# VH-VL binders against q960a1r229to459: the designs that were tried, part 43

Target 1, 231 residues: q960a1r229to459
Amino acid sequence: LKGDRIELLLPKNIDQFKKFKKDRTVISSGLITRFVSTRNPKEFSQKWISTKYVKEFNEITVNKDSVVVGAALNIQKMADTLTSSLSINIGKEIDSFIQKFSSPQIANFATWTGAIISGAKSSLSVSDLLILFNVLDAKLTLLNNSGELTQVAIEEFAEKKLFATHTIVNAIFSRSLTGFLFCLKLGETSEQDSTNFNFAALVGNQVSRIFVGLGGQPKRLTSLEVHIDAL
Key: E = the ipSAE of ESMFold2; O = the ipSAE of OpenDDE; V2 = 0.75 times the mean of E and O plus 0.25 times the DockQ between their complexes.

## First folded at step 20 (VH-VL; framework fv_solitomab_arm2)

Design ctl (at its last look DockQ between E and O 0.06; V2 from the best seeds 0.00; counts 0 for: pae O 8.0 > 2, placed apart)
Fold by OpenDDE, look of step 20:
Structure ctl (fold): chain C 231 residues (1-231), chain A 119 residues (1-119), chain B 106 residues (1-106)
Amino acid sequence: as target 1 above (231 residues)
Amino acid sequence: DVQLVQSGAEVKKPGASVKVSCKASGYTFTDYSMHWVRQAPGQGLEWIGSINPNSDSTSYADSVKGRFTITTDKSTSTAYMELSSLRSEDTATYYCARWGYDEYSFDYWGQGTTVTVSS
Amino acid sequence: DIVLTQSPATLSLSPGERATLSCRASQSVSSMNWYQQKPGKAPKRWIYDASNRATGVPARFSGSGSGTDYSLTINSLEAEDAATYYCQQYSTEPRTFGGGTKVEIK
């Protein structure tokens, strides 16, 4: 490429990733990488690092108690994993939800972390995946600038804006979730990626979790949870 | 080129122990989990355990849990599986197999080690 | 544990014929792998992530499926395709294999 060159590193493991990250911008999608590289090749001089080939970001682990999905996985892969690993009443809703969330192209090429980070950064955008992670009480494994791994609740991630300083390595879901999952998405038009309002509720044989999305950070409806659980 | 080379055939009596080795080459040993799969004579494949060489985290199938132990030696890029309290039903060819993260599959296999348990 | 049921157990066909191998899971899985094994040899990765051919696998092989139903298809059988094929899931631990389909060439 003539002009300003985009430098992209493609580490294959987390150790390499830690070593080379430095001041580079992290990208989690090959699709995004392509767009960035092609839009302004003459003016774009940013340094990038990708999680696409980092093994720890591409792991799927399903054991008796939890489901772990790597940050480099696309939305569809994540959804499929959750659908097959969680209870049927929850899994079916996730499957249904993801089909409405985005086009197949986006679902297959965009990472779930992209949607999470986007939703966390923008108060004007409602992230469907963000609310899903909240209602499922997901945990995130994060890598900080010092190279340390920590686990945080998805709510804490968004509240503390950890996306500015941390890299998501994976998400962890409990397989002990019971009950029924209900998700609602409202947009201007059907089949659009834009969401103005979303709602998610997990109710059943466990403490209810209910969230509403009016912006980037979903709001938990604790009063409603208490009411539902008392019924 | 990636290669997994296993130790030779073993014949043991019930109750005995044996340790099978799998030497890896052609890649960074700690970057991939090593799995063990066995196949009884004329039967199908059975996953029996795994280890992450980087963290030494292990998993076992219920059929071998408490009897089999998987370990690694990073200095020699070798995975081991010790089979203790051997039973006749443990008679099988044991394969080590590397799990490829990006393609979610066992991409390389050892040549297999036959363990025969007989009175 | 997820049980994978392969059918048929044995498939005997002539060269040039089409072979379809089935693998059914006891519950929905995110994907499926296939391995080829010849007598006295270790298994070889053949199809990964339901529909991707491993390196060196001829184009006549294809994989498809989703949910609980997956299949491996050989469009035009050749003598060298005689082997046992196993499906394998990794959606839940423990990882499990199907019972295998033995493909014989007449």
Scores: ipSAE 0.015, ipTM 0.571, lowest interface PAE 8.0, mean pLDDT 88
Fold by ESMFold2, look of step 20:
Structure ctl (fold): chain C 231 residues (1-231), chain A 119 residues (1-119), chain B 106 residues (1-106)
Amino acid sequence: as target 1 above (231 residues)
Amino acid sequence: DVQLVQSGAEVKKPGASVKVSCKASGYTFTDYSMHWVRQAPGQGLEWIGSINPNSDSTSYADSVKGRFTITTDKSTSTAYMELSSLRSEDTATYYCARWGYDEYSFDYWGQGTTVTVSS
Amino acid sequence: DIVLTQSPATLSLSPGERATLSCRASQSVSSMNWYQQKPGKAPKRWIYDASNRATGVPARFSGSGSGTDYSLTINSLEAEDAATYYCQQYSTEPRTFGGGTKVEIK
């Protein structure tokens, strides 16, 4: 068989990214993960565009009421940002939870967007990062093929399969969250990155948020939230 | 009862390395990020880097990246900075400072370590 | 990087006078911190989140501002207030400091 041909663009800012994004497969890490993707390599080339060096995708912005984490950041940098930008009862649990489900090598290498997209695509697996985003009421800023930006809740991103038609630009977390975050992971080992069940609860906030992961998208336990908030 | 105690002053020649310690007490060392801020004589404050002692994740300012290393020893609750290939413009007082989560500010500072780089 | 410009560089006033220290950011920031530093000593947290006094800071100190313009006010200056005051932002990395305002007592 003849070899596959790959063209990879490394834009430095969002304007360059918008200009060259169309007709290219977006990659969110420094690894070339799409090598054999054609069924006819003789007449076909694969065109890729990376988020790794886009300035806006690597930015962190801490606003009065929100923190914004760029799409190209690795899991550990995202965790450190949330930990330093949120209250200690929430940030400390985020830091602890990340260490349970991801080895330091993976957390410092893999992007949070790769993990979120992988979790959002799965109908059967349990994603630890996805449940964390749900309990924190994360919003995503998305870029469509026309260069327009929109903001959606993490639940909508997965439900409507927006990963197929949009590129994640950043995630937005509220800094007004209060109370205590508790996260639980039940699985064989973090090195296997296999979770059979997870659970996340933010209690003592104005409105509690409680989620379970049993396969596919995390399920919100609104009846339990109402009961807890009434105490 | 939170206290950050730094090692003593250093005099170095250009091209050498220096390692400064910052011993923390009065709190759980791994719960707070530790930052380094320097101040050249007669000048203002410059943030140069940080470490999360729970994960060992580090961040560095572009001005010192490639020459600056931050580490911790969790058993002694001590953070370290090491600056290599010293230049005369690295002459400064180096402070460690803890980042307070709920106040989003540097809530406790070490006493400072003066590093002098001269021939 | 966000540049913080403090003015005046030096402010010399008599005891009992009102001091106003300005900090202007090159871009809008979400909040501003202030640190007090006396000669030969480490900085101390003084004002955080633009207007909150750190523990032990006298009520004569107040902070205000938003966006690009922030200030620190000392209502009735006392001799122990002589120090350099630095503003600091954390909306973007690096978390930059202003150049400082040195407050002197005549």
Scores: ipSAE 0.101, ipTM 0.665, lowest interface PAE 6.9, mean pLDDT 84
ESMFold2 (binder alone), look of step 20: mean pLDDT 94; pTM 0.946

Design z1 (at its last look DockQ between E and O 0.86; V2 from the best seeds 0.00; counts 0 for: pae E 2.2 > 2)
Fold by OpenDDE, look of step 20:
Structure z1 (fold): chain C 231 residues (1-231), chain A 119 residues (1-119), chain B 106 residues (1-106)
Amino acid sequence: as target 1 above (231 residues)
Amino acid sequence: DVQLVQSGAEVKKPGASVKVSCKASGYTFTDYYMHWVRQAPGQGLEWIGYINPNRDYTDYADSVQGRFTITTDKSTSTAYMELSSLRSEDTATYYCARWGYDEYSFDYWGQGTTVTVSS
Amino acid sequence: DIVLTQSPATLSLSPGERATLSCRASQSVSFMNWYQQKPGKAPKRWIYDASNRATGVPARFSGSGSGTDYSLTINSLEAEDAATYYCQQYSTEPRTFGGGTKVEIK
């Protein structure tokens, strides 16, 4: 690189991360770091901190009632974890969803948090992972600038634009979900990473969850849920 | 009936490579994750990696990362483990094992493939 | 990684006696499985999710436990029960196994 150097910190745990974050820009993958570092070699001068090696951001925990997935994991690893840890009817659809809706490059190299944040910022496209997280009623553990951890629903995260002030530590999925998951994606062409329309429905012997994405944030179809649950 | 049948024993020198196979039958191959577990002589079991047959996505234990490669051939319902840059400590019996979904356990195992690494 | 410590390493008992195998985890785990392995053979799933017997497992086998402490019990040992038993957790990646308990029948 020519010109000013990029300062990149690689903390190993959340305590170090809290300590070192300060005014640094948070990145979640080495691939992103590489792209950013080469964008403007002559003029680029920024401070960065990565979640790549932070223990708490790379953990996978399976409990009796929940699955916890660290923020630094790639999309495919997240999907594999959910597929392996949730009911087969839901898990298989998640696997299928990722297979159909994400390119191998994105799934294997991009963190799911990156996709979530990117999707949350976009008003022109629908994020596949946003609708998946919504239909599964996912919770996010967030770290704020004060060093405090809080838990929020994925919908609240996006609505309040918490990505501007918080760092995602992990996602929490309930293992109590029952029934069947259905996902549909429509784009310009098949197997594109961009999405114009998304639909996701979780239906079964519990309260249904149905979401549609036409652009921007997914919308919950409560009236349809009530109708289906009454059948 | 579900069956996992592995290839025969191998003897290799340090630095060499070997590829072990695991042929699955009795179920939809792409519906289950295939894991590999090894066991050194007289020792316990060690998880070393897995593959998602649908996408050929893999993850490995740190002990084998960069040296071992898991692949599949969906047309033959076969999983493979290629062991490269072999070391003496890689001497072990290698098992393929299917991960059971709702039961959260390895429900079916191959018969094992012994790989001996000696100079 | 979660470390599973099994005890005793070897258990030698007579037919008809009761055997208790212990598996202690370095931290709390949610899912614990047990596998039976006989010499020269592949492991077989024996107990899954702490207390469920796999298909074909005799009723004299039982599993119990929670948190960090799990056990496998064999009521009234039979000669065919001679094997090494391994515990395995699925709560935190990576999946890990205990060191095993070898059950010998006198």
Scores: ipSAE 0.714, ipTM 0.879, lowest interface PAE 0.7, mean pLDDT 91
Fold by ESMFold2, look of step 20:
Structure z1 (fold): chain C 231 residues (1-231), chain A 119 residues (1-119), chain B 106 residues (1-106)
Amino acid sequence: as target 1 above (231 residues)
Amino acid sequence: DVQLVQSGAEVKKPGASVKVSCKASGYTFTDYYMHWVRQAPGQGLEWIGYINPNRDYTDYADSVQGRFTITTDKSTSTAYMELSSLRSEDTATYYCARWGYDEYSFDYWGQGTTVTVSS
Amino acid sequence: DIVLTQSPATLSLSPGERATLSCRASQSVSFMNWYQQKPGKAPKRWIYDASNRATGVPARFSGSGSGTDYSLTINSLEAEDAATYYCQQYSTEPRTFGGGTKVEIK
């Protein structure tokens, strides 16, 4: 496949990214190869900007109350970071769950943001990473077109379709969550196939969080949370 | 009764490679991430990188990327660190160390493997 | 990278004296660990998360601090405490260690 001139900007920090982001499609290095090899170049925007080399999008910060994971990190690095920095009953379940829905070769190179945006856009598919973010009450730091940063819950990001107007800078996970995380993925006849149904529960926290994925956005099971918390 | 037992000292010439082993016992090898740290003679400690043994995923400090390769053999509960294109400044004691959950620190260390690079 | 500066480089005291080891970070950190290393041996976890003693660490050891300033205190120094102590941060990758404070017994 051949195309006209393609402009791809590779900013090195968030100030450069803000300066040159306008009217460009944000991409990561892992996605660039797939898009070019499988699509006609004319189907892509000719003006692209990458997050791969932006310092702030590759940072990891572990605070007393939170762990912050930059938007350009691959899925496996994010999972390992959460496993190492959250409580063992949550972190080890994250480590186990990621093995069920992403092969090492995909997880090592695909960004978590790509997976989250894909899940947030879908009205039909069941996203394992999106349900994980919901059960952990993840927050996203978003960059708008004017260069301002805002923070929203993962539920609001998907509900208000903010992926269309904002760029994800990082994800923020609370380290104050307690209890046990339980995650379940059901595919067809293979544990590594696409998901038909998933379920994620954080039990023993101050307020339990329980979600189910049946297609589209994960649904919170607030009635079940009340019953579990009463036991 | 957790133990991390490393391979013996190595003397190498510049340009050679070295592979250090770290055999784990007393716990389920795949339940913990293994890190590598080195210490030049008379100097402090430098973090090299880690491996997630379930995924064979590795990541390294930017300052040391390019010459280190961390691997595992799950059947023998052994982690390995290979360093290529050895230089005299790579002379150090190399440690494997296990990351402890909930304490967010290195809870068990191997005894160390001294690598000497001499012309 | 976060640079950890330990002072003094060497602390020489008599048994029974109070030792204070300083660790200063180049920027604010949330997690500071301490390791004890005796000559010819691997480091041992000593203090984690600024103030928690690892199993088997005598009560005379205490850790404190926040932000950029952290310390390890030995309330009444004993001969077995002679070692080099390293601080280590986990707040930002890569994990980094201080240069160490060597504690000597006179």
Scores: ipSAE 0.751, ipTM 0.893, lowest interface PAE 1.2, mean pLDDT 85
ESMFold2 (binder alone), look of step 20: mean pLDDT 91; pTM 0.908
ESMFold2, look of step 21: ipSAE 0.602; ipTM 0.828
ESMFold2 (binder alone), look of step 21: mean pLDDT 91; pTM 0.913
OpenDDE, look of step 21: ipSAE 0.568; ipTM 0.840

Design z2 (at its last look DockQ between E and O 0.82; V2 from the best seeds 0.00; counts 0 for: pae O 2.4 > 2)
Fold by ESMFold2, look of step 21:
Structure z2 (fold): chain C 231 residues (1-231), chain A 119 residues (1-119), chain B 106 residues (1-106)
Amino acid sequence: as target 1 above (231 residues)
Amino acid sequence: DVQLVQSGAEVKKPGASVKVSCKASGYTFTDYYMHWVRQAPGQGLEWIGYINPSRDYTDYADSVQGRFTITTDKSTSTAYMELSSLRSEDTATYYCARWGYDEYSFDYWGQGTTVTVSS
Amino acid sequence: DIVLTQSPATLSLSPGERATLSCRASQSVSFMNWYQQKPGKAPKRWIYDASNRATGVPARFSGSGSGTDYSLTINSLEAEDAATYYCQQYSTEPRTFGGGTKVEIK
């Protein structure tokens, strides 16, 4: 006897994605990404929809004031894009940070979206990508259940647990950021990607942004920012 | 002084492979991304792809995926481009080009390597 | 893919004349670069981000444009300016080049 077959849809653009999404579970080619609606747990869908070929999820756009990176891109491609498109004092630190804090095996294959969602969900782990998004004041473009696009700050995405009800379409980074980016990772060994503590600071910008990762969501150090900006 | 020096011209038969080298000097090789661009005789420029030498990460234009392989040897500060299953339409001059920061453009180019695929 | 259409394909002018090279993008782009290539030589960075001259580029060269329409102007053509000029966008992937405008000295 045959059980239900798994149906995998491969939409080519966001309009097709909206039409095909219905009650399907979203899969990223770089990571198995699950968006589970409020469906009854006993009625798990065997119908899957991939973001791999959706044009808008694979796009990179460099505007005068922003860099937009699609949700289906791997971590390394995102990092290379930001490094190539931001000012050297920010871009080179991003490039260096990825080299020091994430293995090529992870960065070359995992999607940045999977890593961000994992970090946003966690109350225990310290995410290097999540603190990077916070220090760069990243915005996410989200697709809601009605097919509408909205834009939220990375902090709001995690705080409101929007990963449960929305699909990430892209991330948006400002090209107007100036100054010096400094990132620090402290782990259990110098050769491991595991992080116990991290720190990220953007100083010399109009308003400094300083974050620390101690477990769960990065914490903004606004008192330190005010002090540094006064110097 | 930044220099990109490429290997010499190649003449190949259809179906063969070719590997072009690009030796970098005058800067820290792993600090810059290296791109490859080709130009068929009398034609314009076509972007092939790039490598991040510090990560060995590559990405290619969709139009050329499947037959190009970009690699590096960090110990000699050399980038390579290999093209397999050569066809007559692959006859072109192949350039390496360095991505320039803050100017967002290719700031230094190799002298080019002519690959001729003769039947 | 963004297609860059350069016109004219060939521009034959006398020294001292004004040359205007056009580059039209199939979609709006935020960044346009220009490269100069002389016969038998590699391309050279010439204009970046629409209007900025690379180091060593004479002041007679200027770039302008936005959106879909960009141009490169040589205000008083000199013999050394004979070359093919390529526009290039990096605003979207894949990066693409125009077909080139060959500038010849009569």
Scores: ipSAE 0.727, ipTM 0.882, lowest interface PAE 1.2, mean pLDDT 85
Fold by OpenDDE, look of step 20:
Structure z2 (fold): chain C 231 residues (1-231), chain A 119 residues (1-119), chain B 106 residues (1-106)
Amino acid sequence: as target 1 above (231 residues)
Amino acid sequence: DVQLVQSGAEVKKPGASVKVSCKASGYTFTDYYMHWVRQAPGQGLEWIGYINPSRDYTDYADSVQGRFTITTDKSTSTAYMELSSLRSEDTATYYCARWGYDEYSFDYWGQGTTVTVSS
Amino acid sequence: DIVLTQSPATLSLSPGERATLSCRASQSVSFMNWYQQKPGKAPKRWIYDASNRATGVPARFSGSGSGTDYSLTINSLEAEDAATYYCQQYSTEPRTFGGGTKVEIK
C-alpha cells in the first residue's frame, strides 16, 4: 500500500481504551483488516484505535433479569447469545431474523455496533438491527469523550446521533420480555443486505411493542400497540 | 425421545486429524445449539465449542481455536467436530451436548467419543 | 473465565447419611447447574438453575444457592448415588464447570 502508515492501537481494557482514544478513530474489531487495506491510499495518514482486544467490549453476561452483549462481538454471536438466553418464543424469531439479515460473511465478521451505527447514520437505509433493538427495548452503554459511562435507549442513541461523540460498550436486553416476537424484512432480493421495509412486533408482553421501518429510523406504532393490548 | 449418538473411539498420533460425529434424533435439529465438551482421563469437564445448526455459525474455546472445526449435516441431523493438529493434551472423551433454551443447561448428552493421542 | 471450585473433592459416606456438596464461583453467577456422572458414562443433567430437579431425579436431591455459593444436597444417601457431581455456570461465557465432587458410598 502506498502512503503513510496507519497508526493502530490495540488496548486490552477499557481504561487503556479511554486513555488512547483521544485523537483516534474507533474501528470495530471485525473491520480492522478491511480498514487497513482500504484506508491507506496515497498521501493518507490517520490514527485508529480498535475494540478488538478490549475486555469490556467482548464480554457476555447473562443475569436473571438481563443479557449484556459486548460491542466488539459480531452480529451472529450477538444473535446467538440472545437466542440462547431469552424465552424460546422470542429467541427463535431472533435467530430466524438474523438468518435473513445478511450474508453469513457479514454476520460473522461485522460487529453489531457497526451495523447499528451505519444504520443510524443513513436516512435512506433501514437497519434490521435498529428495529430489532427497538422492539426488544434494548439499552446501550456508552462511553463519552470524558470517560464516563452512561446508559441510553437505542432510540435515543439514534435520534441524538450519539454515535458521533460516544462509543458503544455493550447492549443490554431484558430477560423479562414475554410473548411472541414477529419480524418481517422486505428487500430487493432474497438475502440482500439492503432492506426496504422492516417490521417487528412483540405481542403478549405486558406492553406490546411494534415498530416499522421504511427508510431512516424505525417508528413505533403506539396506536396499534394499544389496540392489540386491548384485545 | 431425544437422543445423541456419537461415533466410536479413535486412536491417533500427534499432528494427525480426526473427525467425530454426533447424530441427533427426537427433535428438530436446527432448533437447538449443539455444544461439545471434553473430559481428559480422570479430569473434569471442559467446554470447547458450539454450533448453531440453523446457520452453521461456530464459536470455540481459546484452547482449541484454530485447530478444531465444528460442522453439521442438516440432512442427517448430524454434528461433526474435526480435531486437527492433535496434541497429547487433546486425549479425552468428547461429548456432544444439546443446550436447552429455557432451562439454560445441557439437557441431553451423547455417550461420548474417546480420542487418544499417542506417539 | 469464571472458576468454579467444588468441595470436597471426595466425599465418602454411608447409606442413609446426608451429603452436602459445595460449588463456589470466583464471581457472582446467576445460573448454576449440576450434572451427575457415573464411571464410563456421560454426564446427566441433575439440577438446573440452582434448585430444579431434572426429570427422573429423586426427591432426596436438592439444590440451593445464589451469588457465589451453591450447594447440592442428598438426603439419605443410597448406593446408586455414587457418582461424580459437577457444577456448571452460564452467567458468563465461556461456560465453565467445577472440578467435581466424587461421592462414594461405604
Scores: ipSAE 0.725, ipTM 0.880, lowest interface PAE 0.6, mean pLDDT 91
ESMFold2, look of step 20: ipSAE 0.720; ipTM 0.879
ESMFold2 (binder alone), look of step 20: mean pLDDT 91; pTM 0.914
ESMFold2 (binder alone), look of step 21: mean pLDDT 91; pTM 0.915
OpenDDE, look of step 21: ipSAE 0.181; ipTM 0.737

